# VH-VL binders against q96il0, part 214

Target 1, 167 residues: q96il0
Amino acid sequence: APERGAERRDTAPSGVSRFCPPRKSCHDWIGPPDKYSNLRPVHFYIPENESPLEQKLRKLRQETQEWNQQFWANQNLTFSKEKEEFIHSRLKTKGLGLRTESGQKATLNAEEMADFYKEFLSKNFQKHMYYNRDWYKRNFAITFFMGKVALERIWNKLKQKQKKRSN
Key: E = the ipSAE of ESMFold2; O = the ipSAE of OpenDDE; V2 = 0.75 times the mean of E and O plus 0.25 times the DockQ between their complexes.

## First folded at step 7 (VH-VL)

Design T1g (framework fv_ebronucimab)
Fold by ESMFold2-Fast, scan of step 7:
Structure T1g (fold): chain C 167 residues (1-167), chain A 120 residues (1-120), chain B 111 residues (1-111)
Amino acid sequence: as target 1 above (167 residues)
Amino acid sequence: EVQLVESGGGLVQPGRSLRLSCAASGFTFSEYAMNWVRQAPGKGLEWVSYISGYSGDTSYADSVQGRFTISRDNGKNSLYLQMNSLRAEDTALYFCAKGTEYHRFGMDVWGQGTMVTVSS
Amino acid sequence: QSELTQPRSVSGSPGQSVTISCTGTSSDVGGYKYVSWYQQHPGKAPKLLISRVSNRPSGVPDRFSGSKSGNTASLTISGLQAEDEADYYCSSYTSKSTYVVFGTGTDVTVL
């Protein structure tokens, strides 16, 4: 049929949401933390009368959320992988197995882990600096568009008020 | 039908300026990041510049920072590269390329390229 | 110019598998799951083969596959065909002063 199967859905990554708010929701909905990024996704409400400017703001926010989710998902995966490799390497150096006598996973104490954290932060310093720069740029753009949307809404309200008084 | 067409290349003397254009069709231009990538004759690919879809965030390769300016006109479905203070090492075929998604920097649609030759 | 290290050339016979490596650092290939592979025939624009390390775009045969381990990404071409003879480039997002870095390129020859 023309209504279904006529063409493929727009699957642009930033437009796809894993979570869905109640069908009659009139507000943005905040989901549970993502397993990989540990960030809470926002599912944006799309008004029936959304203006082009409001759509641009919403898409910018969705794009920024997707970028942020991907950055932290990758960062957390890298951290977990390198942490495990570090622990295994140190245990091997000590001649210890990966499991304790009780069958539990062997761990390093806080003093030993401090070396890993220091090295990881140092190694990723430039990566986080560029992330912070881009994060601030994106938030500045979002704030700018939020201001434009606010001005549009004020103008529309003033226009409606004047028309109501004139009619 | 999804297409990118570059134009504006040519022979130019060192120290001068040139403006490249890229016309997009067949997709919602404003929703995708755009890139300029160059390839010197017989050499590999070199990323030049990037611009985001909605926010207009830009980034440049160190070799062109301060000399080149990327811009876009979403109403005209057009991408631009203003190239100032051109050097012999800027000689290359210049491609415009569409991002696969907003900020993941893969490039799924490429133009045919426009040749820029910088020589005296 | 390009910063990621690829072998200059790789060769194979029709029907064989060939693998191209792409080695970077923790600031690019090792730090992010954003590696792309491109195929370029002489006189043509590059064509995207793989994005996000292992994702195939529509129209790319499944005999092309991507993977990553540490600072090295790999493109594997199985069932090698004559039309696969081309230059192959990897690319990655980078946290350095540029957003994208390309590999040195690999010439694949089908014997």
Scores: ipSAE 0.000, ipTM 0.488, lowest interface PAE 16.0, mean pLDDT 80

Design T1h (framework fv_ebronucimab)
Fold by ESMFold2-Fast, scan of step 7:
Structure T1h (fold): chain C 167 residues (1-167), chain A 120 residues (1-120), chain B 111 residues (1-111)
Amino acid sequence: as target 1 above (167 residues)
Amino acid sequence: EVQLVESGGGLVQPGRSLRLSCAASGFTFSEYAMNWVRQAPGKGLEWVSYISGYSGDTSYADSVQGRFTISRDNGKNSLYLQMNSLRAEDTALYFCAKETDFPRYGFDYWGQGTMVTVSS
Amino acid sequence: QSELTQPRSVSGSPGQSVTISCTGTSSDVGGYKYVSWYQQHPGKAPKLLISRVSNRPSGVPDRFSGSKSGNTASLTISGLQAEDEADYYCSSYTSKSTYVVFGTGTDVTVL
């Protein structure tokens, strides 16, 4: 059933889906997985009465999402390139061509590919460590501003109570 | 030297089909995502379709979804666009375009384009 | 169709500076750093001029620069030359239902 619905939209598994929220959305919504990063983007609701502090928080969250998308898109592209180079190198070492006798793309078995995955992870260990560090820093900043926005909303409620009592 | 050469354009009646080809040279074709971009006479650029290098994942503009199919043959360094149920609004010069090393950083090389006219 | 708004035309004299705006929304130009600019001479394919808002590919003169503020990206051409007479298109990654959206295009005339 979901599959049939998908046929009327984008049918590519890793491509950008055609999911679209209602025009008048009052909530953040999660989109389809990004083509390159394979991460689901969050499309942020912009309140009609957004305060400067709320705007700062939203922009920080958007910038963090973009950084995250860029990191994983680049990582996946690097992985794909190095995987192809590894396959070509191993085939050359075995004296095999890049294509089989049937014209299909030549490939390596799972055991040989496991060697590549292990090497790739080891090679990129420091890169992932820096990613985690930046991720924590960004989440800390977001949490801090979320707290400030919460305090602003509490203050606004108190102001409205006073206004209602006087009126 | 990177080169992209489109072919297969022509005059077709509404409702018919046409297949475009793009021959690539000067780079490792299978490593790069490829796109089709069109430009109607006297109008601006419109993105049409995307295909990834190795996995062959595809995506389409809403205006062509369900009618057009992008495909590639990495062994022949060739990109294709199968266009079905053509409409007058599909009349345009169709470019194949290569992505840079990084996704979404733009299209660093373009072909000369092949003209598709849907009329009669 | 194009979603990003550009002025239809901009003109200047040799040696002057001109700026082309590209206005979108928070789901494209405002939300991401994936703004590109393309130069297209009559009868020719587009050429990548700027990527990632402000990065020049090798071979692009220093007089071309890009910037972005909010939902508007700008291309500035300093020291206009006759060879700059062309159509200019911005583009951005979008979180809407398409992969990339192009601008409406700007015709630059060198008087």
Scores: ipSAE 0.000, ipTM 0.475, lowest interface PAE 15.1, mean pLDDT 80

Design T1i (framework fv_ebronucimab)
Fold by ESMFold2-Fast, scan of step 7:
Structure T1i (fold): chain C 167 residues (1-167), chain A 120 residues (1-120), chain B 111 residues (1-111)
Amino acid sequence: as target 1 above (167 residues)
Amino acid sequence: EVQLVESGGGLVQPGRSLRLSCAASGFTFSEYAMNWVRQAPGKGLEWVSYISGYSGDTSYADSVQGRFTISRDNGKNSLYLQMNSLRAEDTALYFCAKGPEYNRYAFDYWGQGTMVTVSS
Amino acid sequence: QSELTQPRSVSGSPGQSVTISCTGTSSDVGGYKYVSWYQQHPGKAPKLLISRVSNRPSGVPDRFSGSKSGNTASLTISGLQAEDEADYYCSSYTSKSTYVVFGTGTDVTVL
């Protein structure tokens, strides 16, 4: 029979710790930041013995992550595009080029940019309000289901202890 | 087979209340978001209200905010719409519609609709 | 009320291709990837054709396809058939004042 070596599992480079209970455990891992949303995605591990309740929690977390990623990717792209369009428009009005003599991107001073920021924030106020509302609701739901999963695991351990006492 | 059956529609006077029901079968009801979408006679579709399966999150169209309440009973596989302070503009065929998993902003299955007529 | 703009009607002959546009703003079609398309025959409930801009549900023929550029989403029906004669509605998530907004609807006639 060939000799079996020791086996190891790596944790995510982002510093996410993996709990190692007496049995080999399952864990999620974190990927690199998305180019547009600038958020780090979580790749969920699906255990072979996942309960229906654990599946519901995972699906809720996956759906929430997708919603969050899409919101911020679109918001960041919109901000960057509108900012660049604003700068280009104002530079054209002044008769200036898009690049400085040194080849750097031409910029507007803080007083000129204040108009853009004020308008962007005002225009997006309702969008950000709905985002914050939904974010809190989703996190409440996730926390609630995490609690249910924890209680299920505690109950199963207690049931096993009772069975052992009977045997 | 996924089935959604609406009921509770009828003729009602302005200012009164009406409660719609939707009976769901053929899928695990508690796992999916549910919606109400209406269509006035000869007109287009208008989203009315949303409720999530997992958290019970609700949302309403501006036209019904403060007057309508969406709710669900996962034990009975049923969705409800409580409509208060009804207006003539609320006259429409009301559809019960199911969201697909991971995309709550689409409607993958629809019921036949129940007609609500608000008139004196 | 519906806020996304669609052409009132589009027509074609069997075997031809037609495209329906759906134009919104940066708060809906332009801002998010939650664009869906629905087919509705007279007296029937709507049927989902496309979700997430271009995703076809199981059972929807591949001659139905979706795309998006800027604030405009498009539904293309290739190889038109008589049974494609129906009303078509787009929809999108919106951050304005509703959760979902529908388009004005397009009547497709197969001649």
Scores: ipSAE 0.000, ipTM 0.485, lowest interface PAE 15.0, mean pLDDT 80

Design T1j (framework fv_ebronucimab; at its last look DockQ between E and O 0.03; V2 from the best seeds 0.00; counts 0 for: pae E 15.5 > 2, placed apart)
Fold by OpenDDE, look of step 8:
Structure T1j (fold): chain C 167 residues (1-167), chain A 120 residues (1-120), chain B 111 residues (1-111)
Amino acid sequence: as target 1 above (167 residues)
Amino acid sequence: EVQLVESGGGLVQPGRSLRLSCAASGFTFSEYAMNWVRQAPGKGLEWVSYISGYSGDTSYADSVQGRFTISRDNGKNSLYLQMNSLRAEDTALYFCAKGTELSRYYFDLWGQGTMVTVSS
Amino acid sequence: QSELTQPRSVSGSPGQSVTISCTGTSSDVGGYKYVSWYQQHPGKAPKLLISRVSNRPSGVPDRFSGSKSGNTASLTISGLQAEDEADYYCSSYTSKSTYVVFGTGTDVTVL
């Protein structure tokens, strides 16, 4: 069986947004859009007295964010690459160069590009369906843990009030 | 000055490999398709291979398909031709040729060529 | 392989006009849309004379002209000069594979 050469997945460089929120912030921060995914990363606040449940929620949010960033970064890269290939192949077939007679970058018309978009969406339909499914599952889990954390915080506040009344 | 300079030619035995290089200067190398064209002694021009400046798309003449590999390094303004399983019929002066911005099918700049001789 | 056929040689006297034909044998309709012409002096690299059937690049003298009728492209050299003694190649592409094809070449001699 010929070893199918591992296509080096051009892993979009995980450009960790160098945006560091101020150290004294007690809030989550939203960074600028990532250049690959076009998604705004969230920097999650870490409380000094983070409960195990809060930590679990934070980790789940972070993992979900990373998953989402990677998905869209890869999807955008794939889209750009396939779009470029389509344009070039079509120009090639037409016997056209990369530039017009006016020196502008040669482009395809809207009708030709519409065919590309239809084909691209069709090819990626299942991938998008799986993404949406997993997106809902992850967000449901996050919401569930948010509820648990909220209940934990209420319970801890009630215990503290009782202890203050007993002293 | 706009220039192409081929190198890497020489005498080789049949079945051996050789790598040709072409150094480009004086233009934005990445914006143009590049080609290899060869000319056997006392013969006409024969197109060998093409590589896109942008997509990296490649094509080869039937005579060299599966034996030759065209590649480029846009950072070094360099074109390459890896020639494997060389045959006597591959003996030729090898030119690198630049496509135009308007079309890949005619070449407005040529190098002086590098001679490849395949002989037992 | 689709071949572009040229006459082996063409000759003319100084000041005369000569025409070189380039005929495609390929049944591929449209495969010769972008005919170009090259001049090659002995021991020199080819030089582009004509692109897109009739387009003359800057620096090419007006005495060089290109035309096409059906599957035959033509290069005309008017006012033939001694410096025009060279090999001339037509070129085009095939519609199926988009490979570049060169003509068989024509030796132009100035008598």
Scores: ipSAE 0.016, ipTM 0.583, lowest interface PAE 5.9, mean pLDDT 86
Fold by ESMFold2-Fast, scan of step 7:
Structure T1j (fold): chain C 167 residues (1-167), chain A 120 residues (1-120), chain B 111 residues (1-111)
Amino acid sequence: as target 1 above (167 residues)
Amino acid sequence: EVQLVESGGGLVQPGRSLRLSCAASGFTFSEYAMNWVRQAPGKGLEWVSYISGYSGDTSYADSVQGRFTISRDNGKNSLYLQMNSLRAEDTALYFCAKGTELSRYYFDLWGQGTMVTVSS
Amino acid sequence: QSELTQPRSVSGSPGQSVTISCTGTSSDVGGYKYVSWYQQHPGKAPKLLISRVSNRPSGVPDRFSGSKSGNTASLTISGLQAEDEADYYCSSYTSKSTYVVFGTGTDVTVL
């Protein structure tokens, strides 16, 4: 059923949850954090008279967002899995159970967890460098097309102004 | 007609240079990323190089980094690959392939290819 | 980069279905929805058959479909025809330096 401005969690191709923008929206809408990537998605307003160039910019921004969501969802999943494995292995080495007497997960102290974080960051250094490089390239493309759209809008306004003077 | 036509391939000795060209027609060349993809005889496809339509941003496969240079002339609807310090393992059919600025990492238009043979 | 793993050959009879696998890692096929498939007839250039795991370009018959589960993407050809006899290559985005990585290729034979 259709919903009127209520949160609506549908599964996207990337596994990202989304929500319904307000009915009277005529601008972009920011959603709640994705379950896996913990990033807030932007839902783009589509004008009735969207130009081909505006469509290219919107799709490039949507595609960049989807890529970014996939990267961080994968990274967070890997982090959580390896963190859990690290904690379990260390607790077993100490002869401790995986749960406290209250039924909560047993944890390691801050110094032991710091060692895990340092190892994880070191292990993933190359992946993060390539992510940053690709992020810069994508944002440069977006900035370039934003400039082209801005010039198109200026030109269209000048044409409209000229039409009013000529008519 | 929408097409890509490669040229410039041939027989060349190891350590020498060769320049490939690709002529594009039927689409707004400057708005699309271009790629070189190669295929050694009887082997699979290998991506070689990328150049953006808008920024001149380039990328190279590790196997050719520092030896090959991709460039384009949007006014002439042409793509180039300057190949220096050629090796026997560079022997392949070289395809010019059109990417999209929006849909990264797939190629929706390919040329017929130009054969490069590096041999003594 | 190391190539994505495909079976060397797959065969079927006219009207049957065949499936080609493409196996990578979490840094390519497993982590991203940027898998493409190309069809290459002997002596010809590759043609885009599928993009973004399952998107079929205009002009490609419905009998070609793509899917992905875990680190493996699959191309399924239903209602196999003689003209489907060709080499098939998958490709994927990779999060480590290479722009794209291609599969090892699969020869499809129609018996």
Scores: ipSAE 0.405, ipTM 0.743, lowest interface PAE 2.8, mean pLDDT 84
Fold by ESMFold2, look of step 8:
Structure T1j (fold): chain C 167 residues (1-167), chain A 120 residues (1-120), chain B 111 residues (1-111)
Amino acid sequence: as target 1 above (167 residues)
Amino acid sequence: EVQLVESGGGLVQPGRSLRLSCAASGFTFSEYAMNWVRQAPGKGLEWVSYISGYSGDTSYADSVQGRFTISRDNGKNSLYLQMNSLRAEDTALYFCAKGTELSRYYFDLWGQGTMVTVSS
Amino acid sequence: QSELTQPRSVSGSPGQSVTISCTGTSSDVGGYKYVSWYQQHPGKAPKLLISRVSNRPSGVPDRFSGSKSGNTASLTISGLQAEDEADYYCSSYTSKSTYVVFGTGTDVTVL
């Protein structure tokens, strides 16, 4: 029984897996969900003959993944924490305990919870706008560098074709 | 200094009730989910119950659902387990355990346990 | 009660490597679930040994390592020492029936 291999995804690995040489078959991995963000990270393979342009693309993808994981981990924790504190504060203001006589967790009615959701949405609207802007900036840059890598590969194939015809 | 100390165990007859306590020190108690884990004599570990730090969200193993109630008092740095309708199968050493950095996957701090014996 | 299967016992001589398996299903050990390992000496509380499949907390010797393949997680103790004689439990997270599930436990004996 193999003990060191992580499970492979059903889908093709992301990244530069088509650069992997035959004698050293290596692939990107999709790992388990991060506890805080609930997103699955990609573990990128670094090929031996990676060009500077290919390296920049891989680094940009890695950095974007880390940024995205960090943002959603923080937002999930903030939402959960602020929801708990809102409920606790409103129950305390009403002179109510955290539990009913039946032992169930005390809750707020729908109108009171709507106050929380409205406040949270307003408070975080600008943050989510900046996140969306940065997300588009990063994805545009990634797409741009993917195109540059594709052109670099075409140019290298043409150069090799010209070299082989000279002999 | 950083520790968990359980208390409230003892001998009790089937059908009766018992309340366990766990005193926490050396960390910000309210930031961490807390758990009860039990170990029957000569047996393995069994997770019993969970309570979140700020929200008070709770979860229970099927074997204790409806009979046990977990609670906490963040002002007293204390975790509790109210055990009702006790059965012989509930006989075990009961540990309190701390989650890590608001994580629910594993426990990085354990108490030494308090023994609960349910017999006639 | 535990749901994850471990061997009842494993033994080795000082300096040897031993491996403890923890077998579950695609719903608890397989896929992207995190697995952790605990060490428990007789009469003592469990101690976290490995988290997130392969992460070693500070203070845990580097001779302890973890891995996962398919529905089986593994703990390897390289360079076995007398103080490693203890019970070892794996655990995993599941949201379908319980929040946390433990393995059946493995007694490691140092010959």
Scores: ipSAE 0.000, ipTM 0.448, lowest interface PAE 15.5, mean pLDDT 77
ESMFold2 (binder alone), look of step 8: mean pLDDT 88; pTM 0.923

Design T1k (framework fv_ebronucimab)
Fold by ESMFold2-Fast, scan of step 7:
Structure T1k (fold): chain C 167 residues (1-167), chain A 120 residues (1-120), chain B 111 residues (1-111)
Amino acid sequence: as target 1 above (167 residues)
Amino acid sequence: EVQLVESGGGLVQPGRSLRLSCAASGFTFSEYAMNWVRQAPGKGLEWVSYISGYSGDTSYADSVQGRFTISRDNGKNSLYLQMNSLRAEDTALYFCAKGHEYARWDFDYWGQGTMVTVSS
Amino acid sequence: QSELTQPRSVSGSPGQSVTISCTGTSSDVGGYKYVSWYQQHPGKAPKLLISRVSNRPSGVPDRFSGSKSGNTASLTISGLQAEDEADYYCSSYTSKSTYVVFGTGTDVTVL
């Protein structure tokens, strides 16, 4: 027997940061941005009667998502690491401590940081171009398979219509 | 029933080449990522190489980059590892491992392994 | 070092619980939800126990559970049985070109 009482309004015992779609969801669900890649992961719904073609499309999308997540997480981590090393090096050159009197990390002014950003972008230009090329190739492949899946679904509906007409 | 069977291991001298094979059955081979993982005698697991199902994208551990080549023949349900310029430190039991459907770097099925010994 | 840090050994009595830690960095365990755990008996191939931090494959008992907090993932084995005596390895996706990094391994002894 239920007891009278106010229902709690807690967000979740498992936390909002969990990538957990609602139970019985029949749709793809988009999670919160990954801390390192800044990209939102997609949890793909798997139909009970998934065709081999639908499975290939889903796996291509999952593989592309992980490739994209890996690239940006690595890029962002490399940026953060090199930025810290640059700041540390320049502060030592100036004879300054690595932390302020308040205990926060010491920083460089915008003019000094501009040199770092220019160098970082130049150094990573080719990687960015290869990323864009591969990103477009992957999206064209996904679009192609999406088209094939759509045609398969139309064909299946046509077959059902023919059966209904015959009966 | 998923089965992975490795073959091609043996005793080989440093600097020479060896080709490993993995025969897969019980699943649609072309749709899953495949991996090679090795374990030196009495030591832990070390990931060696990855190949995707659809795109055939490959990746290698730094220790084998430029020396090993992973490949697959989806028509024969077979995975391969071409090992060139072998070193004593490549001595290990080599496992063929299947990527999980939702996480290709989680290995849901493993073969029994094939032993590669590199010595003079 | 590319390896995730695990304790060399843990031990417990039958019916007790043991927890194995797996510590990495923000570029692997701390950054992603792709942590797996494997059980390896002597002379056998590894067996997947936990996928994606906390998901059990079909056939793995509820006694095995996984979690993570910050840069550390944990495998908990409740109700220890003699058959649980084995080596346990964690593994994580990494943002580095290596894609996968394994832990140093933990020997579980059932006393």
Scores: ipSAE 0.000, ipTM 0.489, lowest interface PAE 16.2, mean pLDDT 80

Design T1l (framework fv_ebronucimab)
Fold by ESMFold2-Fast, scan of step 7:
Structure T1l (fold): chain C 167 residues (1-167), chain A 121 residues (1-121), chain B 111 residues (1-111)
Amino acid sequence: as target 1 above (167 residues)
Amino acid sequence: EVQLVESGGGLVQPGRSLRLSCAASGFTFSEYAMNWVRQAPGKGLEWVSYISGYSGDTSYADSVQGRFTISRDNGKNSLYLQMNSLRAEDTALYFCAKGTEYSGRYGFDYWGQGTMVTVSS
Amino acid sequence: QSELTQPRSVSGSPGQSVTISCTGTSSDVGGYKYVSWYQQHPGKAPKLLISRVSNRPSGVPDRFSGSKSGNTASLTISGLQAEDEADYYCSSYTSKSTYVVFGTGTDVTVL
């Protein structure tokens, strides 16, 4: 028997697609869109001389990316699952098969799908409001630390100029 | 070796406050979300509160919202739970629990042994 | 739903398979792939058995397996052993006001 289960070994714990940038990259790398979240993940470059403040910013951005990817991966999977269940139930009610004579998936028109979209949005309204609240909070924190890092870099350049002038 | 050690529990009267602490070791504390989970005597597990690693994002169970405050000190590898306006129904063993990843919402891979809080007159 | 529904108790003999259900709603178990299972022996802290519905952490025997169908997740213990006698809890991510909700718990007895 398998020592370790592997049903989701091709994705990160959050459900995000795994990817790897070029080994010798010295910049952040943007990957292809995740299969579930449809968001492009960023692989963060770690400088050899990274300050504690720069490290905090990078880790905060990594944490926010993981949270964001997880939210949308789950949301998109839930949407797809409930959409298929709705279509199947309505086709059964209409006395239609789940697939056309050619074997393709049978679909509902836009007017019939409007009920599903309305229900899905209403049902998920609170979830999306909490997501937006957390999204703004996280981006405020990231922006704040980006400002601190920028000021640190300016200060370090000024200190370097002062020492150079002192010689 | 990952270790979580809770402290600060005790007997306290209703309406009063208590502060719990959790000392963490054996992992990079700041990289993981932390949680408080409680268990009343002879009852099941109830999630209480969450705090993320670097962003400090918090969340609370409806039963404690507005009364409890979760916080962390990454420099001291410590997690805290400030409990105000305590009620008899807050009587429980309080566990400190480490998230499996940065977000801490997918499971708790390490738990402390818990600290007992008894709210009684 | 603020708590996931589990049977109060399940019993089996050594070598049998037992299954514990965990029923929620589309806002938790049915909506996400973030179901975890925990084992708790009397006087001990809970131990993670399964995360993300079916992912088994290192050190957990392969006789423990998880699955999910609709709003119900299941933990199956095959080749039941005396040491498996414990309380078992499921948990799920939720889209409600809290991030995590636990199940009511199931006592497994090995007869």
Scores: ipSAE 0.000, ipTM 0.509, lowest interface PAE 14.6, mean pLDDT 80

